# VHH binders against q84jc2: the designs that were tried, part 46

Target 1, 232 residues: q84jc2
Amino acid sequence: MSKMRNLVEEKFLEFYESWVIQLELYLHQLLIAHNNNTMSETELRHLISKLTTHHKAYYTAKWAAIREDVLAFFGSVWLNPLENACSWLTGWKPSMVFRMVDRLRKSRVVLVEAQVKKLEELRVKTKFDEQKIEREMERYQVAMADRKMVELARLGCHVGGESVMVVEAAVRGLSMGLEKMVKAADCVRLKTLKGILDILTPPQCVEFLAAAATFQVQLRRWGNRRHYVTHS

## First folded at step 4 (VHH)

Design j48 (framework vhh_7z1x_3)
Fold by ESMFold2-Fast, scan of step 4:
Structure j48 (fold): chain B 232 residues (1-232), chain A 125 residues (1-125)
Amino acid sequence: as target 1 above (232 residues)
Amino acid sequence: QVQLVETGGGLVQPGGSLRLSCTASGFTFSSYAMNWVRQAPGKGLEWLSGISGSGGYTSYADSVKGRFTISRDNAKNTLYLQMNSLQPDDTAVYFCAKEYDLWSEYYTDSSFDYWGQGTQVTVSS
């Protein structure tokens, strides 16, 4: 059905717009908590839990969607061109968040020696897992240029019943491979996020989540204003 | 201990309807996407439908789109599959499947973390 891809894209676009609006509301709460040191540890943990649940909701929806159409996540219609240009395997690059941690460390975060050591260990582990996925993606791209795949592409140009069926099976295999790699990348993202939150204190978690959400929201705003004249 | 128990299978005439249920225990049900998968006699596994943890997003295979509806009741830890306009080709064992723990577990070769035992659906005259 020619409309199948559009339906998945439209449905996830509606989901994502609502998800981003809620992220902005949570960002507002994080900024208030960060600027007001009167919140209890219990209140801060509750706010951190809301953000964690919100990110989990994104990934449960994403994984349901990629099972139907993983290609919708490569050059996504719910992301502007700047967001798409900054994407690594359909999302943020895991190692990038350590740059945010470094910025916090310089200006607003007082980290004890034990935390610095654990963050360094997590950074190394994250880069290792990231490189492992990059090697898998490289193998996937090389396999697409394999002799048999080139021959299948040639057969597809002649379009007969058998050629069409063989090409469809190959395309299905390619989509399954992409789904596995996207899920692997998302697992590294979630483990990196969890690892940072486990190392940081609740006030530091609030600072980190506020910085991450601010960057995500601002990147979207910068890309959305690409064709607009800014007002003073 | 994670457990998934499917019920609601049976014999039905072509054009008929059935409602399958899957009761989950041993994990925070609302935190995971859930799926329905089937296996017809002599064939491999076929994914049919998925639903996000909150129920806010659903997806379907082309073979069942418009005929089957996935839903969940997080208060009862139960997943449902409403099957309408059943055809002989829908004859299969139907499985409830849990998506990976995206927060604590690493991705594996399997598409699903845990499976139920399955419930038999037979569409015959």
Scores: ipSAE 0.068, ipTM 0.561, lowest interface PAE 6.3, mean pLDDT 83

Design j49 (framework vhh_7z1x_3)
Fold by ESMFold2-Fast, scan of step 4:
Structure j49 (fold): chain B 232 residues (1-232), chain A 125 residues (1-125)
Amino acid sequence: as target 1 above (232 residues)
Amino acid sequence: QVQLVETGGGLVQPGGSLRLSCTASGFTFSSYAMNWVRQAPGKGLEWLSGISGSGGYTSYADSVKGRFTISRDNAKNTLYLQMNSLQPDDTAVYFCAKEYDLWSEYYTGDSFDYWGQGTQVTVSS
């Protein structure tokens, strides 16, 4: 009855749906904390720690899944088309989160000059790391047009067991390269998130995390509305 | 610092079963994904299975799906690999491997942070 998916796609879809539901619950807690000045620094740090742990759980599960099937993360079935269109190497583009940081300058909680300088340094480092990864992506795209890959594509059209083995080895090599690249991109994401949280005060962290979670949840809802109309 | 010690290897008949264990120390075990990897004589490394820090997500290489089961006991800092329906081609040194600290400034996207010394599995009559 349903369209066939591989087991990695089915398992990660189930994980991701639960993970998003929990993110929305944490978002509600962040919004309450942001609007309530009675929470202690200890309580705010505890809430921030829950969000940090939640994001780490996502990457732990993702890395286990990409070892088995990294291609499942390109055009993922657990993401709607809008979410997929906004993806950079299977996730959010690291420099995008500085847009959430920029919102803090217009909020009730003002950034001091020392924080602004550290955030700008982090922004520059993040963009530099993104460029390194984009250069590696370009290298992989160039390699796809290499003479050896063209020859392998020609051999793949020929019926024969020996040709199949050579093609399978090349595809495995490509998948391993993509896995390394996705992990490098995820590393930049986690370093960027940690760096921002280390610079901000607990109330600013709560506001930043609330803004980021709101954007993620709303993007999913916007895309799901279009899918609902099509599905129905 | 970080130490991983594999045990449970040995000689087994084709169709038999073995359970490998890996005891971990020097890090917060429940915070890291763990993996099983093997190396057959004269061959390269082959990834077999992975498990998330909580144990909520598991993954397997096609060569071992349905035959091997990965699990962990976070209270005992121990990783397991239950191996069933063993074949001569499963003969290899088996290693447990720790995933990188995803919060580390030194992480570069490379595969595994730490490896154990390995345990030998031989499938033969």
Scores: ipSAE 0.056, ipTM 0.528, lowest interface PAE 5.9, mean pLDDT 83

Design j5 (framework vhh_7z1x_3)
Fold by ESMFold2-Fast, scan of step 4:
Structure j5 (fold): chain B 232 residues (1-232), chain A 125 residues (1-125)
Amino acid sequence: as target 1 above (232 residues)
Amino acid sequence: QVQLVETGGGLVQPGGSLRLSCTASGFTFSSYSMNWVRQAPGKGLEWLSGISGSGGYTSYADSVKGRFTISRDNAKNTLYLQMNSLQPDDTAVYFCAKEYDLWSEYYTGSSFDYWGQGTQVTVSS
């Protein structure tokens, strides 16, 4: 029979579609807040908290899902081809959020020198953490290839149930290694997001989160309309 | 300090039901995924089920799908595992485990950062 989506892919697809709809609703609230100078600091912090809680909800659901099937997150069925093409280790590349930060320099609320310094320090650390994960992924690929070659050579000398056990061990090792790397990448993502929000004022946080959410929502819309997108 | 305390274990007949509870303290319970893991005598750890911080997403190992249900009450800082159609092979010590802190500076490679002491479930006639 044909290749079918498994239950993890179906459940996470349903979760993700609902999660994106709620993100669009929060984006609407962020845009209203950005254009409304009458909101108190308490009101802005409450809205920021809703967004950070929403992002944490995504990662807690993702981690529950990857424990069951990490491979579902490589070439995800709930993402269109454009979203998948832009993915770095099952999600957004952490250093790319600084592009949203760069937009704040053109905003009505300017960054002070101390904020610029802290953001640059965070940018450097984020890139360092990304490179560390990329090196681990390279080492994992080499180790997996070596193990597979040894196992394939051994399988050529044996037949029956013994080969099944060897394959199961290899698949278990692959899945555990990938889960570790995905979790490491997600920790860098959330640490970077938290770091930016800790440096920015509440109005700047709202502008930053609005820019990030706008990009995510528009990327999904562009990818879903790939047959009608004009080249420029 | 972070503490996880499991209760509800005991002796049950094959085909019976049991409900496990895990009470959490020392952290913001609703901000973390929670999991159930078991260890049968002479065997390794087996992950059974996970639930997201909000409860909006649940996951299960194939060995327990359709028989076990994970849930949580964030107002009471309590995690539950409803176990139905119990089999002798379900005999094990059951642990609740807290997901690693997603806001941590570095991921240590451990799936869980805190575990309970465990509660014994014995399925026998």
Scores: ipSAE 0.322, ipTM 0.724, lowest interface PAE 3.9, mean pLDDT 85

Design j50 (framework vhh_7z1x_3)
Fold by ESMFold2-Fast, scan of step 4:
Structure j50 (fold): chain B 232 residues (1-232), chain A 125 residues (1-125)
Amino acid sequence: as target 1 above (232 residues)
Amino acid sequence: QVQLVETGGGLVQPGGSLRLSCTASGFTFSSYAMNWVRQAPGKGLEWLSGISGSGGYTSYADSVKGRFTISRDNAKNTLYLQMNSLQPDDTAVYFCAKEYDLWSEYYTGPSFDYWGQGTQVTVSS
């Protein structure tokens, strides 16, 4: 019989669908704010706060879920194949958000020299942190191949419940390594997002968040439309 | 000043039930995920269960899944752990723990900012 989804996958799927619906509602508010120059700084800061709280909620739920089953986030059932193909360590690649920042350079809301310098410093730091994680991921994959294959080969000679227990212990060790790596990647994502928002003015933050949310929502829609490509 | 106070521990026979409570103060309780962690005598820390700030998402370790239920009352700033079908192996000091602020620039270590003092649960006949 076919494998059933585990409880973590079912619960996070339910959470994620609701989270995306709310993101689309916030995107609508961001686009209205961006097109309406009459909104006060206080109103813009309140909207930005709603978005940052929404993203924090995602990572809070994600970290609770990966503590229970990190493997659910590799090839996630709540993401379509295009979203999964574009993922870097279970989420967006941190350096990619600077492409949204580059759109601000061409906007009517001009970045001042001090902001450009700080954004460039943050870009370099983000790329360095990203490369450090990529090196750690490579080391993990090499170690996983050595430890997993050698251990599984040795266990091929065993019989009974003890073989099951040793395999379960090894799998738990591998999962803990992946959890640490995913959390490290998410920390870089959060530091990068916070860093950008701390540098930008409220109107620039709204434009940046609108660009980022538009990309996320559009990627999901493009992947979902794959259903009709072969039949049109 | 963040404070977490656990209560509800005690002596119970195998198969019995206990309800643990954790009262939180010094932070906006509904804005943070909360967790239950235990430490058995002579062993390391074991994460048991987590709940999101809104209560909309819960998670459990395999060792307690189906026996323990995490919940929260944001109006009372209180976290709960309902423990059923207790086994001698559940004997431990139980801690509630506040999740890290995910905007922390220096988060590189443990998943929890603050821990309570713990409450002792002893399962014996």
Scores: ipSAE 0.012, ipTM 0.317, lowest interface PAE 8.8, mean pLDDT 81

Design j51 (framework vhh_7z1x_3)
Fold by ESMFold2-Fast, scan of step 4:
Structure j51 (fold): chain B 232 residues (1-232), chain A 125 residues (1-125)
Amino acid sequence: as target 1 above (232 residues)
Amino acid sequence: QVQLVETGGGLVQPGGSLRLSCTASGFTFSSYAMNWVRQAPGKGLEWLSGISGSGGYTSYADSVKGRFTISRDNAKNTLYLQMNSLQPDDTAVYFCAKEYDLWSEYYTGSDFDYWGQGTQVTVSS
């Protein structure tokens, strides 16, 4: 309330709403394909390509927006509070997708031993890359409380042209550091997604993408419901 | 295989306008975001503007907001930069750059994977 949205927030909100509507349409196609064993390999590959292109479009738009204002992605106005609560560095946590992969082992689309081995290797690599980024974020947060930053914050409480310029330069530096970390996290996400799709067969890719899209769409719907109840 | 060729640069007076073009070949143009980057004499690279593959999202550096407009024609595999209200400090070599293929296995840490050779823009009286 009473918070004015900046231009980047307005533009990306409009983009994201359209992107989610198209994701729901692709999800419908994925569910039809998953429940229909008559679809050809060529047709399945075409559908998978539509989803990969759609995800690529999201990240290219995100990176363009981050160049203007990375802070818009921390506490995003185009995400509801539940979606924001489930975010790890402005997006999905890479290791989470392996939970969806585990479901494939119990479906009619069975993973062979070679695929299981490659997926486990990818899971381990993803967790290590994820932990590396978490250490970088921790270092960033600790740096916010270092002596020099505390001095700059104190200086910013005083009116003066010279003090204002120094504080503004520090804020720009903080934003650049966040941009680097978000881009690193997005690269881990995309390498993980591509790695999974490269290991899976076209029917398995469709099932995986359907599971991922279903979760994303349902999480948004759950968060938008005023009658949402958390019970434990 | 991938080629990006910039054209439209030249000498222009302060307050004038120029339209730069970048013709792309060797990849599916509509599938990739495109960007304009410049390098002024004796300075580093400065990103100016970006446009998504569909053209549905555009972004601009603060230094050019309101003066420059990025656009694309996917049927012609061409990227444009309309530059208005040009100032002497806009003097630079202008490059079009293809956004990194986020689907590549070998990410180098760079946002762009292919660049054109550049076109010179000189703003003086």
Scores: ipSAE 0.424, ipTM 0.749, lowest interface PAE 3.2, mean pLDDT 85

Design j52 (framework vhh_7z1x_3)
Fold by ESMFold2-Fast, scan of step 4:
Structure j52 (fold): chain B 232 residues (1-232), chain A 125 residues (1-125)
Amino acid sequence: as target 1 above (232 residues)
Amino acid sequence: QVQLVETGGGLVQPGGSLRLSCTASGFTFSSYAMNWVRQAPGKGLEWLSGISGSGGYTSYADSVKGRFTISRDNAKNTLYLQMNSLQPDDTAVYFCAKEYDLWSEYYTGSEFDYWGQGTQVTVSS
């Protein structure tokens, strides 16, 4: 199936546009909660739960799409070029969220020593898991240059007998390898996000999620605006 | 504690239809993607279709696209697979599979953390 006839990108684009609109609505609720102290702890936890569910919905849809076409997530059509340039294995780099957490240290809602210790332990664990995935990606990229893979690609230029089947098996293997790495990276992302939210108090969670959503929304708007201006 | 129970399999003639159901218990059904996977005699597992927790996103393997429809009823904790235009090569044991818990576990290469026992579908004249 050619890319033009493949519906995965169009279906996920439709999903993602709706997902981002809902993220912006949640961001407004987070900013209101952050800028006033009228919300109860129960109300804050409910809002945090909505954001958590929203992020899980994204990964649920992404994993379904990846099963059909993992390559759609490398250079995604639903992301602008700036968003794509900032991606690490099809999404945010897990360790980068700790830069947002560092801002909480300078916030009016200060982190206690026990929280700082737990966040540092989580940061170390996250970087370790991230490094393991990076090594696997490096091995994958190096393997693409192997003489055997180059020879299989050469055989694929000619239609004939068993060579067609061997090439098809190799292509399936490549896609499966990428799928496993992307899913591993997504698991580290969600585990890191959950870990941070479990360590922070509800007001700190709201501040963190507001900062994260603000950066994501602004990065998208910046990239979209710049693209439009270039066309003027 | 987590249980998935498939029903609706049976014998059907080529060109016929079947509706499979999977009843889930022991977890918050609406929070997880659900999948249908089959295994034909002497062959490996083949993923067929997936549906997001809300039902807002669905995906299909090329072999079943246009013939099978996945859906869910979160109020009843039930997953469905409507199978139309069945072919002899659709003969297989069909499994309901729950997506790995992305919130609690590190991905180890398994895409599904729980499976049903399967329901047999036989397409023959």
Scores: ipSAE 0.126, ipTM 0.588, lowest interface PAE 5.7, mean pLDDT 84

Design j53 (framework vhh_7z1x_3)
Fold by ESMFold2-Fast, scan of step 4:
Structure j53 (fold): chain B 232 residues (1-232), chain A 125 residues (1-125)
Amino acid sequence: as target 1 above (232 residues)
Amino acid sequence: QVQLVETGGGLVQPGGSLRLSCTASGFTFSSYAMNWVRQAPGKGLEWLSGISGSGGYTSYADSVKGRFTISRDNAKNTLYLQMNSLQPDDTAVYFCAKEYDLWSEYYTGSYFDYWGQGTQVTVSS
């Protein structure tokens, strides 16, 4: 087999590279805002809105792409090996963002008691939702080895119209299952992100988003130092 | 309240072209992906095409690739589907569908939260 990219991989690679460039530009704006005490609440909320819109744009593009080829998102060609190694169901692990939140406790923009309580409640719910997805993934993996799937794999060794149709239906079912699971994981990610932003003040949101974007950008740079994955 | 209104359907001969429009109201149009879905007589729903909120990414079902083009005008809150090289099996009711609000509840398997009433496309000689 060659390392040929299909059309979905090519298009999403092009989209993702552009999306990351814009993320780096927003990160620059977030860092300026974080270090500047003169920005109004309205200006900070506008910047936060730009970031949330940017993240939503990623997921709308991703969901469109996975309808065509969900497997392109497992071991993605637009991610370097380090980014792929750190992925949980095609993206960041939702509970990990609370490590960014923990930094806010030591920030000059301190969290009040009510915020700490709400963030803890959100953390617990996020881990619960994450575990539900992990149980679904485990059930999916077990189902791959059940009697019916073994029979379909055996049938796929024979040439014929009927066996081809049955195998194609099974593969479509597997892809549909993965698509549902990826969408469920993405919903947990977005719900967690929104929840954090709803609890935090605008200056705290800017600090949180800057920390998250910094981590994402640096992880990509660390992995790219090894020159393993690039669009040719 | 979210409202989606499709227009542009009609009778067309095989090999012909038709452009569908969907006018959206009640939400920030540019913030959501939009989709075209059809239902042929006596058959289930078939997803055809999707477009991201900015228009920067588009996707298509294999049955319409190279023949249909999805686009949007965010200033006019309008979604389009340009249909070329129409075939008799393209005969269906065409629906404009809004993606789920990705900020809201955990999804159970439904792809869209709001649909238009549909517009009939009939391809016949």
Scores: ipSAE 0.080, ipTM 0.578, lowest interface PAE 5.8, mean pLDDT 84

Design j54 (framework vhh_7z1x_3)
Fold by ESMFold2-Fast, scan of step 4:
Structure j54 (fold): chain B 232 residues (1-232), chain A 125 residues (1-125)
Amino acid sequence: as target 1 above (232 residues)
Amino acid sequence: QVQLVETGGGLVQPGGSLRLSCTASGFTFSSYAMNWVRQAPGKGLEWLSGISGSGGYTSYADSVKGRFTISRDNAKNTLYLQMNSLQPDDTAVYFCAKEYDLWSEYYTGSAFDYWGQGTQVTVSS
């Protein structure tokens, strides 16, 4: 079983490293666009489309990978320890992006009252969907502590055909449940991202995406830098 | 309107090979992951393989790893499944399935939102 996980992990690691390099290139383009007052709305919409397509590509690859091994996404080898520590159900916490949106209030490209109202409505809905998933996470974690699961774990330490089959079936069931929860969380992430982009103007979208990508890239760099510091 | 049409099924001897094709229309093909799913006689649906929109990532069920290869030609809006070392247990109706639209407001828990009509593969001597 562990060797099968290693194959998925190696393949997704290769994918993810390539995906992050492209994200950094798009971040560079977003920062140039944000500081450039001469780009047309059409040019800005094209750049925004490239970013949304890039994020969709991540989720299509992720969903294919979790179908093979969802557990690879809990404590991922392609993420450093800081990135893993900041993960909520294998990715960013949906409500966190509204803190990035709050930065737009200090920008010269200010939000109008109608946008503020729509963003607040989206924030409330996102928090509701997020909390619903958190309740499911709690139920799964509690179920893992049930007497039956503890007994199955004990049986797994003994050699025996029938016991092995029962344990394998239980692990498969847990993996399918986690896959469903991860997909639900990813759908909340994508609905939240789409909702924000639908409310914002193209210049505001560029600023928002630049802030989000900057945070993601910097979090990775901070965690990677830790490995070059000697610990006492 | 989304339409998926599978071709390439047929009768083949054990150890033989077949290549399935699925032609897509009614959506931006390169923007969505595509999948192959089969249903053997008297059994439920089994997911076999998936490919990302760009073709950069592929995945496979353990039952077909090393024997089947998924690929796509985005210029032709066509998905392929190359099946090698076919076994009698591979006898099934093979379906092309479009990945659920992750931008949809209504996630139903299903991985796929559109399916083809299916193509029959029979592995027998």
Scores: ipSAE 0.100, ipTM 0.568, lowest interface PAE 6.4, mean pLDDT 83

Design j55 (framework vhh_ozoralizumab_d1)
Fold by ESMFold2-Fast, scan of step 4:
Structure j55 (fold): chain B 232 residues (1-232), chain A 125 residues (1-125)
Amino acid sequence: as target 1 above (232 residues)
Amino acid sequence: EVQLVESGGGLVQPGGSLRLSCAASGFTFSSYAMYWVRQAPGKGLEWVSGISGSGGYTKYPDSVKGRFTISRDNAKNTLYLQMNSLRPEDTAVYYCAKEYDLWSEYYTGSSFDYRGQGTLVTVSS
């Protein structure tokens, strides 16, 4: 239903704005921890746990929302045009986080050889998983042009509203397919994030999370400024 | 219907080499990651190599890294495993495996389903 789609968009917009504000507060805590280097390992692990819980809360809310209207996440109203342009299947591209990891190689907190090896293995696995999802998206797009879809489109042109239920059922089927694909992409995101955090030491985790949160917050600010300037 | 037919196994001495082949049919071969997995006598399944659909990315566990090489020929729908410097612990039935279709189950990372009868590799003197 279009009513439910608009409601989902409104509710997730409210959730996302609140979620980003909390991310900015966590970013301040990460920057303090990174710059001072006075926190114990236990304190750092606690902060990292708060960030991972925060990201899990996002995916919990997202999966509830996409069950109702997955199409809301393709060209999301809670994201500015720059954020949407940088999106890969409704979120960040998993392999891109390794660019944030590469930042650690130039940091005062250096990676040991065993970590470099494990991160490279994770990078390769992540690329495999991305290729799998991209192939499924290609199949989905090709399937949209199959004989059955063409026939449904023709039926919609020739029947004066009598086919509404049949067309709605087909559209729901297409949406369920996208929902499974988006959940698969999100699973790769969560596994990639967990994998990186499991390999890194707590100070390195703080630096990585700070870099990722900084990029996310700055990308949002840059996109919002561009839009504002156009209309002011 | 997915069909995978493995070949190339046999008896070899420690330090020897073997090349395994897998002939694939019933799907668009270049669109799927492929794996080699093995099962040693009295042990569980162990994956030994993976290759992306394009062949651009490969992955190996430390137990075989530097000794085994996975490759594919997408024009021939064939997967290969070059095994060098074989050790007694490499003795196993080797299976060719295709990654699961995204639509058939919830995706939890790399997953595979082996369909062939496998090919036996025995390393002994």
Scores: ipSAE 0.000, ipTM 0.151, lowest interface PAE 16.3, mean pLDDT 79

Design j56 (framework vhh_8fcz_2)
Fold by ESMFold2-Fast, scan of step 4:
Structure j56 (fold): chain B 232 residues (1-232), chain A 125 residues (1-125)
Amino acid sequence: as target 1 above (232 residues)
Amino acid sequence: QVQLVESGGGLVQPGGSLRLSCAASGFTFSSYAMNWVRQPPGKGLEWVSGISGSGGYTTYADSVEGRFTIIRDNDKKMVYLQMTSLKTEDTAVYYCAKEYDLWSEYYTGSSFDYEGQGTQVTVSS
């Protein structure tokens, strides 16, 4: 059985490839800004705004796509296997960005105590929100093993037009629950990103965004260059 | 500034009915899905029901499906939860919750964007 891409997968694949190319261009600008200590605060804020707008464009497109087919985002065809293996609820795990924040402690401009305190408060809040979503996802997974769902799955294995309609309705209901969960996770991601950017100075924001974009771009390149060497 | 004001809670006997109301302000109401979530005494938040911005699609937690109905009136900026065949397990503070605005400058620290104290529903004889 060959797997065919649906329209949502094809459309989002095309979007995502263009989005990543633009991210690489912005990463180049971030690295230049990070290495050039003469850029004005206004210029740095403009660059940060371009990156935040770019990330907002991603979530706008994603939410439109998951309204049509949320399951396309679980095991996404526009992501290589390494990117998919590193995904948490269809995207980056929010708490992981604090690893990149920790590198700012070694930056040319040291984080002041007030920033450290606010970042720690945000980290704790982010992990709490993350764990709440994980508990809710576990409840949905348990509900999938519920007697009613198991019986519907058994019915779906039988050949019959009437049974397929009942199974399709149940899958649509489950998909709406998953859509809500993915949107909740994306809101934690955006809340975490905005929270960090609100706490950091413009040069620190540039360093943080450069680290995040570097990791995302390199993860994609590492996964795309994976070669299977068959043993003779 | 998002504001959600819940009302309609009270004491009801098992098997009874109750209608909760939520008045929304500070956002383009018809553009966002609305949800009802509840918090039983001493427990965490539990999602109950959701309705799309247009009202064309609804979804329910298994524990309330067939007993509760979520409806919205976009002209009045209201969302409602019609509760029937109430059980003691339905005892909780009920909150209405807006889908988070991806572009919002304001975050509540919750998976859902909601405000206020909710409305208490107590199902007891």
Scores: ipSAE 0.000, ipTM 0.127, lowest interface PAE 14.2, mean pLDDT 79

